# Designs tried in a protein design chat: VH-VL binders against Ribosome-recycling factor (frr). Part 20

Target 1, 187 residues: Ribosome-recycling factor (frr), of Petrotoga mobilis (a9bjd6)
Amino acid sequence: MAKRSSYAKEAEEKMKKTLEHFEDELKKVRTGRPTTAIFEDIKVDYYGMPTPINQVATLSVGEERTVVITPWDKKMLEPIEKAINSSNFGFHAINDGNVVRVSFPNPTIEERRKLVKAIKEMLEETKVALRNIRRDDIKKVKEIKNEGSISEDEAKKFEEEIQEILKENEDEAEKIFQRKEKEIMES
Key: E = the ipSAE of ESMFold2; O = the ipSAE of OpenDDE; V2 = 0.75 times the mean of E and O plus 0.25 times the DockQ between their complexes.

## First folded at step 9 (VH-VL; framework fv_pozelimab)

Design v5 (from s3 with heavy chain R30S, light chain D91E; at its last look DockQ between E and O 0.66; V2 from the best seeds 0.00; counts 0 for: pae E 5.4 > 2)
Fold by ESMFold2, look of step 9:
Structure v5 (fold): chain C 187 residues (1-187), chain A 121 residues (1-121), chain B 107 residues (1-107)
Amino acid sequence: as target 1 above (187 residues)
Amino acid sequence: QVQLQESGPGLVKPSETLSLTCTVSGGSISKYYWTWIRQPPGKGLEWIGYIYYTGDTNYNPSLKSRATISVDTSKNQFSLKLSSVTAADTAVYYCAKEGYDWRSGYSFDYWGQGTLVTVSS
Amino acid sequence: AIQMTQSPSSLSASVGDRVTITCRASQDIRNYLGWYQQKPGKAPKLLIYAASSLQSGVPSRFAGRGSGTDFTLTISSLQPEDFATYYCLQEYKYPYTFGQGTKVEIK
């Protein structure tokens, strides 16, 4: 793996964070396979404080394409049921007195196609964010050159490194997208 | 806030090609799905097709042989060409943005004002 | 193509009335249904997406319900500005198709 200048490493770190955000958003996208990740943004009222469900309950994948939510305190069953049924995800949660069960129905082929279109949009937004990082960091390299901190040849080298890092991260974003696309279409 | 505006000739001769452009302002065409919808005077609405900014298209099968939707990202525009027009193609033509809620699907949240295209000599 | 059938084709009502418009799909479209309002000489305006979700800036007197094949749009207290033609649109499967429209006339 080639050494990176300090300026190139700064760009690389920013772009890695951008890809991590993209991956985090993708794990929330519904598929036909059960996952607990889709609940990470749902909060329940816990003693007057909005609290993520995973901080008041254990979430696990159950039978028949369900997620089973087992609260530490059974008084939380009703609040959790209400929070999930009120979410914009359209889930149907069943409270059996011990756990809350949420069904993950299989998306139809038409629904899968819509999901793929949505994650393609997320991919393109990610690429724009990556290109903005390149733009900002190249601008910073040019400013440092004009201030006399680096030579013109050094500035050109750093700019080339930043462009290389962009290509690497755009390629990785595409790979991440393709893996999710396959999961959506084949789950 | 996203705004759409249709432009193009209001009169087109039979057998020629209808050509319209939708200019997007207040937002980037390098997002979302962009569509054309038409409405003959006094009648209902008909979906024509969409384009995604990378060039991916889909058309109403009833118009697929005659319709072409294209995008020009440098001008923040997308366009409709409808070939071999007849009087039946006289309509108000709307461009629209497909809003997406990935949980529940698509809806058209922003529309242009519409432009009447009359097919006549 | 999925046929969308609206009922009634027109109706007449007074300010303050509760108005209900129905839309039936020829096959199951889950909740991929939008409701649009169109006033004379204007473009359609989105009211409800995903069968029941209220679009930003739309008054709360509008409500959508239903899933599968049967859907309703309800205006709980009709206002003078609500006279218009209302369309449902299925966005489940291409080609997307509109209902024939329901004209709401204010008495």
Scores: ipSAE 0.147, ipTM 0.654, lowest interface PAE 5.4, mean pLDDT 85
Fold by OpenDDE, look of step 9:
Structure v5 (fold): chain C 187 residues (1-187), chain A 121 residues (1-121), chain B 107 residues (1-107)
Amino acid sequence: as target 1 above (187 residues)
Amino acid sequence: QVQLQESGPGLVKPSETLSLTCTVSGGSISKYYWTWIRQPPGKGLEWIGYIYYTGDTNYNPSLKSRATISVDTSKNQFSLKLSSVTAADTAVYYCAKEGYDWRSGYSFDYWGQGTLVTVSS
Amino acid sequence: AIQMTQSPSSLSASVGDRVTITCRASQDIRNYLGWYQQKPGKAPKLLIYAASSLQSGVPSRFAGRGSGTDFTLTISSLQPEDFATYYCLQEYKYPYTFGQGTKVEIK
C-alpha cells in the first residue's frame, strides 16, 4: 500500500476517533443486556454538586439482568436511585439499603424497532461528522496548495486519499451500525 | 431548528387523488422520520404514515390501500398522495417530524401549520 | 390498533383550578405516551413525552404520570392560555393512535 500523505493520515485519525465515539455511544444503547455504560451520562447530586455516578460509586453487572451500583458513601444511595429513576432512560432503580439495583427488562419487539430507529439517527450524525472532517481537511489541502507549499499534483493526490479514507470510514460506520442493529433485534 | 410547511391544492374532487408536499427547512430530510397526520374539522387526529429517506414507509391500515408517501432528498421534501378521495377525507393535513431518542422516547416535536383539503364536487 | 380512551371529553374549569385528564390504552404501551395541546386553528403542540417527561419550554404546571395502560395529565394551576384541546398519543405500536381529545373550557 502506498504510504499515505501526512494530511490523509490526519484525516484518518480524526475519522477513526469519530467512529470510536459512535461505537461508544452505541454501547449505551440498551439491547436487553445489562450495561454500565448507560450510566456514564447520569449525574447525581453529590452534596450540591452534579457528579457522574461512576465517580461516587462502583458499577457492575449483576445477576438477573441487573446492574448493581455500590456507592462509596451510603448517603448516596437515595440520590443515585432518584437520579436514575428521573433520567428518562426507562430503567427502574431500587435501593435495598446497601446497593442500588437497576433492572434491565427484556425489550419487546416494538421497543427494539424503536431502538433501531434511534441508532439510525446516530449513524447519520456520524456520517455527517465524517463528511465534515473530509471537507475541512480538503479545504486545508487547497489552502496549502495556494500558498505554494505543495504542488497541484500533490494536492490532487492528497484530496483523493482523503476521499478514499472517507469511503472506508463510511463503510465501517455502516458495518458498526449493522452489527448493533443485529444485536438489538436478536438479543 | 427544523421547520415544516405543507403545500398543495385546498380543493379536490371526489374520486380524484389528493396530493400534498411538505417542505423541510433547518434540517436534513435524511436524518429523521417524517410523518403525515390529518384532522377532520371538529374531530380528532389520525396518523396516516411515515417515511424515511431510504424509502422505508409505514401506513395506517385504514389508509394503506390509498396512501402513498414519498421523499425527495434533493428538494428536502416528502409528499403524500391519497387516491379515491371522498368527503370523509376532508381534513387539515399536517406533516410532522418524528424524533425518537432512545433515552427519552419523544416523537412529534415539530409540526407544520397544517393545510386544509376539502373534498367537494 | 391500540385504542386510546381519553376522559373526560370536555370539562369546564376556572383559572387557578387543578385539572386532570386521563388516558387509557387497550393494551400495555409501557411509557410510550405523549400529550399534546391544540388551540383552534393551530397544530398540536407536544407537552409531555415518554409519559412523564416535560418537553422543553413547557411550563412546570403540566405533569404527566402513568405507565402500562393508565395515564394522567395534570395541570396544577390552570392559566388563561391553557384553555385548549388536549390529546394523548400512544407511540408504542404502529399505527400510532390518538385519544379522542379533551376540551378544556372556561367555566
Scores: ipSAE 0.637, ipTM 0.860, lowest interface PAE 0.8, mean pLDDT 93
ESMFold2 (binder alone), look of step 9: mean pLDDT 91; pTM 0.935

Design v6 (from s3 with heavy chain R30S, light chain S53R; at its last look DockQ between E and O 0.80; V2 from the best seeds 0.00; counts 0 for: pae E 4.9 > 2)
Fold by ESMFold2, look of step 9:
Structure v6 (fold): chain C 187 residues (1-187), chain A 121 residues (1-121), chain B 107 residues (1-107)
Amino acid sequence: as target 1 above (187 residues)
Amino acid sequence: QVQLQESGPGLVKPSETLSLTCTVSGGSISKYYWTWIRQPPGKGLEWIGYIYYTGDTNYNPSLKSRATISVDTSKNQFSLKLSSVTAADTAVYYCAKEGYDWRSGYSFDYWGQGTLVTVSS
Amino acid sequence: AIQMTQSPSSLSASVGDRVTITCRASQDIRNYLGWYQQKPGKAPKLLIYAASRLQSGVPSRFAGRGSGTDFTLTISSLQPEDFATYYCLQDYKYPYTFGQGTKVEIK
């Protein structure tokens, strides 16, 4: 494999982090299958302090389309139930005295199509972020050429490397999107 | 923040083509779905259709044979052409941005000011 | 297409009154319903989305309720600036369709 410049390596690292962020955000998008990741954004009132649910409870996937939340302390059952029912996710939580159970309503075909449209927008935002990284790193390469630190031939080589990295990461972003799209439509 | 502005002729003769442009500012056209909606004077609202950056479109079946929505990303604009117009096509025409947040729901959160198009001899 | 029926077509009320506007869908639209306010000479303004969620900057006197086929918009204490026409919109299934509107006039 050809050795990449420090500028190409910097671009590659930034683009990989951008893809990781995109994938992490996609994990939170609902499908027909329940997941505990969707609760990462919800905090509960714990002695007056907003506290992440996973710091006061164990979360697991129960029977299909449910998530079971088992608090360390049963006093947290009501606060957890309230936090979920007051969230903007449209979930309905039931407190049975031992655990909080959350039903994941199965999306209709129309809702699944809307979810796909939403993640397509997230993909396009990710592509813009990738292209901004290319633009910034190509600008750095041109500045170093103009300062005389590298030749015109070296600058062109580095710019070509950065473009190759962009294509690789745009292709990967598309694959990540297609995998999630399939999960949404087929779950 | 996103701003939308309709432009185009205010008077169109029957049987001709109505042509409108929506200019988007304060945001990129390549990120969202863009919609045309119309309102005959003193009457209710009718959804015409949308376009996405890639050319993906969807139209109200009542207008599908006559309506064409297109996008020009270099100008940050999208447009509506409605052929074979009659007096029934007299309306205020709005462009709007479709917004969907999978956590929060669906809406038309930004609208242009509207432009009246009169179909008359 | 999904038909949206609003009632009443118009109403007249005094400042401070509670006003309720009803919207009925011809089929189940879950919670994919928006409420829009249109003042004379202006574009519609989003008030409520997802049947019950208040848009940023909208006064809390506006409230939406309902799911499935039956929905309401309530203005808990009518203000002079609430003179407008109100529309519901189903955004569940294409083509998206509006109710015919409810004109609210201040006595």
Scores: ipSAE 0.218, ipTM 0.684, lowest interface PAE 4.9, mean pLDDT 86
Fold by OpenDDE, look of step 9:
Structure v6 (fold): chain C 187 residues (1-187), chain A 121 residues (1-121), chain B 107 residues (1-107)
Amino acid sequence: as target 1 above (187 residues)
Amino acid sequence: QVQLQESGPGLVKPSETLSLTCTVSGGSISKYYWTWIRQPPGKGLEWIGYIYYTGDTNYNPSLKSRATISVDTSKNQFSLKLSSVTAADTAVYYCAKEGYDWRSGYSFDYWGQGTLVTVSS
Amino acid sequence: AIQMTQSPSSLSASVGDRVTITCRASQDIRNYLGWYQQKPGKAPKLLIYAASRLQSGVPSRFAGRGSGTDFTLTISSLQPEDFATYYCLQDYKYPYTFGQGTKVEIK
């Protein structure tokens, strides 16, 4: 394989980061399995400061489809419970005086289908982000060409490389989606 | 901000086909599920069906035999055809965006203004 | 199809009154219930989604409660602009189905 240009490699790195982000977000999407990843986006009032739950407590997967949140300070039990129950995540948190337990009920087939719809939207957003990277990096190549820093032939080569990288990453995004879809429908 | 606008004839003869188009602006047709809903004068709301840009559709069983929803990604539009219309099909027809987030669970967050279609000889 | 039974069909109230509308599903729909407000000649407007989530821009006097089969919409203090017809919608299972509506009229 011919060595890709530095411009193409830069595009590839940005696109890979985009896919990593996509994968990370998908980890937050609930399936039949409890996950602590969902709580990364939930903040609690920690003495007047909005603070992520994972910075005030230890999270672990418990038994019976639950996540157990153990605050470092017991005073945070109620704030954590309230934050989770008031969130748009649809989870139910229970404070037992020592820990906060969050239930992850097994989703119905109807709920699973809805989750698939949601991740389809996420996939499309990811594809748009990848295409935007291509657009911007091709634009950059054209600008450098116009400045005389690279030849017309080099510019064409670089653009083709970026296009190829886009295709690879779009295909990868689709694979990531398909894996998650399968997980949602079968877990 | 997503905007929807219905368009089509306001009058259709019995046994003919009702045809409407929804034009979407401020958003990509490929991102969301798109829905048709109707409301007879002075009555409640009835869900007709939806479409996704891939061509995936679902219809109300009450209308499945007569309803066809299609999408044109190049025009950022989706359409409704209802065949063999009768007076019972007289209604205000709405197109809407079905929004769903696995965290929040939106339903129809954006609507067109609606268009009245009267079935009459 | 899931049947949504809304009650009452109509009610008369005064500004400042507390108003409660109920919706019952023929089967368990979890929290997949929305509430819509419709004024004459206008499209329905989303007020509440996921049974209890307030849509952005909707006044806090509106509140949704319930899960499973029984749901309620409450207007804590009715305002002049709240006179309208309200609909519940289940979006749990296709076909999606609406309640028959509740007309809130001025006393």
Scores: ipSAE 0.681, ipTM 0.884, lowest interface PAE 0.7, mean pLDDT 93
ESMFold2 (binder alone), look of step 9: mean pLDDT 91; pTM 0.934

## First folded at step 10 (VH-VL; framework fv_pozelimab)

Design w1 (from v1 with heavy chain Y106T; at its last look DockQ between E and O 0.17; V2 from the best seeds 0.00; counts 0 for: pae E 7.0 > 2, placed apart)
Fold by OpenDDE, look of step 10:
Structure w1 (fold): chain C 187 residues (1-187), chain A 121 residues (1-121), chain B 107 residues (1-107)
Amino acid sequence: as target 1 above (187 residues)
Amino acid sequence: QVQLQESGPGLVKPSETLSLTCTVSGGSIRKYYWTWIRQPPGKGLEWIGYIYYTGDTDYNPSLKSRATISVDTSKNQFSLKLSSVTAADTAVYYCAKEGYDWRSGTSFDYWGQGTLVTVSS
Amino acid sequence: AIQMTQSPSSLSASVGDRVTITCRASQDIRNYLGWYQQKPGKAPKLLIYAASSLQSGVPSRFAGRGSGTDFTLTISSLQPEDFATYYCLQDYKYPYTFGQGTKVEIK
């Protein structure tokens, strides 16, 4: 296979980052399995400053479908508990005086189906992002061509490469989605 | 912002097929689940069914035998067909976007203006 | 189908009044409940989703509470623009079902 052009490689790098982001966001989506990732976006009041929980506490997966949050400062126990319970994420936090324990109830089949809907939306957003990268990079190629920096034949080749990279990354996005869907439905 | 607009005949004869189209603008039809809801004059709301761009669809059991929802991604539209209509099918028909976030749940956050369909001889 | 029982069917209130509407589900629907406002000749408008989450742009005088089977919509201080019909919706299980509605009228 002929070495991809520098322009195509740039597009590929951007698209890979997009997929990484997609995968990271999917980790936040709860399944039947407890995860600390779900708390990544929750902020607590830390002495008047909204602060992510992971910056004020250590999070770990506990026993019996729980996550254990151990604040570095015990004064943060109540704020953490309150933040989680008010988050509307569907789990319940309990402060035992030393740690905050968050229970992860087993989602019903209806809830699992809804989660799948959510990740479908995320998949589509990811695909849109990938296509936008293609669009922008193809535009760049055309501009460079018009400036006389590359030939028409080269431009065409580069565009084709970018299209191929898009297809590869769209396929990968679909695979990532399918794995998560399976996890949601079977966990 | 997503916008929805219903279109179709406002009058349908009994036993005929009601046909409506919802045109989506300001967003891709591929991103969300789309829903039809109706409201008889002076009455409450009834969920009809939904569709996803892949063709995934489901219906209210009360209407399942008569309702067909389809999607046209090329036109950014989805449609409703209701066969064998009677006076009981006279209603304002709404198309709506069903949004879901795993953190915040599901909701119909965007609606069309609705279109009145009267079943009359 | 899950039945949603909304009460009252209608109520009369004055501007500034506290208004409470209740919705009961025939089974546990967790927090998958929405509240909608509908004015005559208009489509329903989402006010609350996930039982207690305020939709963007909705005034803070609207509040939703509840989980499981019993839910409440509260308008802390009724405004002139709040006279309308309100509906609850369960979106936990298909088919989705609405309450019968509550008409809030001027006293």
Scores: ipSAE 0.711, ipTM 0.899, lowest interface PAE 0.6, mean pLDDT 93
Fold by ESMFold2, look of step 10:
Structure w1 (fold): chain C 187 residues (1-187), chain A 121 residues (1-121), chain B 107 residues (1-107)
Amino acid sequence: as target 1 above (187 residues)
Amino acid sequence: QVQLQESGPGLVKPSETLSLTCTVSGGSIRKYYWTWIRQPPGKGLEWIGYIYYTGDTDYNPSLKSRATISVDTSKNQFSLKLSSVTAADTAVYYCAKEGYDWRSGTSFDYWGQGTLVTVSS
Amino acid sequence: AIQMTQSPSSLSASVGDRVTITCRASQDIRNYLGWYQQKPGKAPKLLIYAASSLQSGVPSRFAGRGSGTDFTLTISSLQPEDFATYYCLQDYKYPYTFGQGTKVEIK
């Protein structure tokens, strides 16, 4: 059976990684369901050093709208509470002496619309990254054609394969976006 | 760095259509929401409406019957048409970039320089 | 539409003064409140977004506070370049609406 060239396989691997990054960033975007991912970028003072929360605590969902943060060292309860309450996300964290509990506010309809706008921008950035990969890999194919390492027919075939892979990955990016959009609007 | 610049006639006769274009550089028009805002001389600011490149638009209800915002992706531009103008439409017109960063919030962080449009005989 | 009531409409102050401007929304807008500075003949410039977040390149003497319906902009030590008109903007719900402005003049 026919298989894709090494250049098409390289482009596909790079584009899949780009989509994985897009999915990972989307996981951080708030919905009507609580998620621990939104806290990954919050840092706390750990012995005077800014440290990500997930390096000093275990994060879990406790209710559909709450997140429970269990620090390994109880001294971190107050720093974690302060870091979350001082964030721009409007979370309300309470410290019960054993864990920090965070109410994950249900987005209003207006906030949901704004979240959809934000992920549209992320989708467009992802599409630019995909197109840059195509551009770079097509450039490589043209360079090896000009060096005489492959024929004109081979170069055309490789470029067509790369373009096909771009289309597939742009379509997948759109599907990933639509899935998240529905989750935001319907949760 | 995104830059915006308004262009269009500075003088429009009453009852005619005001037409302005915003040229976007340093970024793609497909990426953000784009907005028109105006300011009558010596007065405050009024949001007119927005467009996204797919055609999604909305307008200030005070202007909705007369305002049309459009986008030309091939020229990296978006435009405002305001029909049936009167002296009350004399203002400095600004275009601006609107965005929502789910982590950092929203803002109008980039504005054009503004263009004065005078409605007069 | 959400009405934004800004006060005072103007004030006179000297260099070094602490200046406070208030903005009240007709309904809860969470923290979707921006502060803009406008000098004569120029476009508005973003100072504060999300009620309290300082825009890059804006001096730390500018501070925003508030949530819900009541918001303030404070300039802790007024500088000569701060004489301008200041506007609040709710960007929570369309149509987005501005306060009427506060002109800060040299005494």
Scores: ipSAE 0.388, ipTM 0.733, lowest interface PAE 3.5, mean pLDDT 87
ESMFold2 (binder alone), look of step 10: mean pLDDT 92; pTM 0.941
ESMFold2, look of step 11: ipSAE 0.040; ipTM 0.623
ESMFold2 (binder alone), look of step 11: mean pLDDT 91; pTM 0.940
OpenDDE, look of step 11: ipSAE 0.696; ipTM 0.891

Design w2 (from v1 with heavy chain Y100R; at its last look DockQ between E and O 0.25; V2 from the best seeds 0.00; counts 0 for: pae E 7.4 > 2)
Fold by ESMFold2, look of step 10:
Structure w2 (fold): chain C 187 residues (1-187), chain A 121 residues (1-121), chain B 107 residues (1-107)
Amino acid sequence: as target 1 above (187 residues)
Amino acid sequence: QVQLQESGPGLVKPSETLSLTCTVSGGSIRKYYWTWIRQPPGKGLEWIGYIYYTGDTDYNPSLKSRATISVDTSKNQFSLKLSSVTAADTAVYYCAKEGRDWRSGYSFDYWGQGTLVTVSS
Amino acid sequence: AIQMTQSPSSLSASVGDRVTITCRASQDIRNYLGWYQQKPGKAPKLLIYAASSLQSGVPSRFAGRGSGTDFTLTISSLQPEDFATYYCLQDYKYPYTFGQGTKVEIK
């Protein structure tokens, strides 16, 4: 038997799964870009009844880090503005007579740099995980060789394939990090 | 949850080096920014500098030439050394944790109890 | 460095009074302003972050307002445990700087 590609494919699948996890964790890192979801739990008095803002207004993402809240009834403008400014979220709402605009804070340069350092740590943890997969899979190849299931030449070849797959996945992890870093620093 | 405790000598001679350690418990020192702040008796607060757990630092320009902050992740500790001290360096020294939420602007949410360091002959 | 100026440096008040402390920054710090309470022999305690956001566990009688360069801390009904020194802090950029403090004393 000479199914060397199946061992390389298994290692590659484990490493790609690790990269998918890294990318999913990066998506959870907030850049300060506006979102309407945080307002879903805020309630205002609507004809005597506490009512979620999204049931009395349309919420949309506007220009320059804002969420625009357009109520059906303009009498709700001031109650909505007050409810948001009184919340514990630290957002700043402005009523212009037609809509309520909520400005999301723009992170300082120091805050952006701290976020980049946090995602760099996530990258290093991912690289450790990739290297552990290499170590485990090389150990398995050596065990199979010692059992006589593959030749010494086949084992060496598969170990070299695993090392190349590791380098490819480390390079991809670095590219994923750099794209997120650019997003953080330029947002 | 997180608790900080300062330790070190309470008396330091002029021109020598003040050395303090902050021990962090109830949480990991990793992935946070750690800060030293001081307060001369009866006076206001002065930010000294910070360290990230990987070793990155920055200092108040007024102290940059004399201050060194370091971290030992194996002991869950960070330290301050302040060289060439004078009577003006007599103060209560606090260690503090910066927050990690962009909404808070990294305000200091946890503080040690403080330790008085007196500079005298 | 950004200079933070508090006013007044001290005040006397009675339980139940409304107290207002101001803090002025030497340049625009947006909403990067914290308020801290310090009692004698104790470390400062965070009350307000991001100019107006109440820290968890802090009574609702404390309120922060302002943006840019001018900020206020208001205690709507002063309680016995509120006699302390109050500091503002800009955390907009390094070096972070404190105001000189406002001592609130019992009348």
Scores: ipSAE 0.033, ipTM 0.600, lowest interface PAE 7.4, mean pLDDT 86
Fold by OpenDDE, look of step 10:
Structure w2 (fold): chain C 187 residues (1-187), chain A 121 residues (1-121), chain B 107 residues (1-107)
Amino acid sequence: as target 1 above (187 residues)
Amino acid sequence: QVQLQESGPGLVKPSETLSLTCTVSGGSIRKYYWTWIRQPPGKGLEWIGYIYYTGDTDYNPSLKSRATISVDTSKNQFSLKLSSVTAADTAVYYCAKEGRDWRSGYSFDYWGQGTLVTVSS
Amino acid sequence: AIQMTQSPSSLSASVGDRVTITCRASQDIRNYLGWYQQKPGKAPKLLIYAASSLQSGVPSRFAGRGSGTDFTLTISSLQPEDFATYYCLQDYKYPYTFGQGTKVEIK
């Protein structure tokens, strides 16, 4: 295959970042396995400032399907416990005076199906983002063409390259989704 | 924001097929699960079924043999067909958007205004 | 199908009153319970989702509580615009099912 143009490469880089983001967000989706990632969006009041838990405590996967949250300040034990129990994520946090332990119950088949629905939505959002990148970068190519910086033939070539990159990344997004779906349904 | 609008005939004869369409605006039909719900006059609400843009669909067992939900992504619409209607199918029919169920726990956050369908000879 | 038993079927109250509506599920539905308000001639409006989460734009006088099988909707101080019919909905398992409804009428 001929070396892709700089314009196409730029699009590819953007799309790869989009996929990375998709993967990162999927890590936050609950499965049958305990994960610390799900707590990333939970904030606690840290001396009057809403602060993510991972910035006030160390999180680790514990035994028996638990996550152990060790605050750097013991005064944060109760706020952390309260924040998690109020999150409606279906977790149960217990403060033992030293750490907060969060139990991860095994999701039911109904819950697993709901999680799959959620990641389907996330997949679609990702696809939309990828298509938007294509749109914007193709527009850029057209603008450059109109300025006389590249020929009509070059512009067409670049557009085709961007389209190919989109297809590749859409396929990859689908694979990422399928892996996560399998994890949700079988974990 | 998402907006939904039901459309279709308000009168259907017994044994015929009820046909309704929901037009979605302010959002892509590909993003969410879409649902039909009905309410007989003066009565409660009944969930009919859902559809996703890929064609994934399911129905209330009480209506499964008669109900068909379809989606047209090109028109940003989804539809309901209910065959062999009787007077018992007289109701206000709503289309609705189903939210995410895992984090937010939304059930139906957006609804159409509803359309009355009367089954009468 | 999961049965949702809502009570009472109707109640009369005055402006400023505290109103409580109950919904019981025939099986454990975790926190997959929503509350809706419906006014005559209008579509239902989502008030509470995930049993206790207030929908955006909904007044804070509305509160949902419960998990498992027993759920409650509370209006701390009834306002004139709150006279309506309220429904609970389980979205834990298909088919989704509604409670029978509670009509809140003016005394």
Scores: ipSAE 0.648, ipTM 0.868, lowest interface PAE 0.7, mean pLDDT 93
ESMFold2 (binder alone), look of step 10: mean pLDDT 91; pTM 0.938

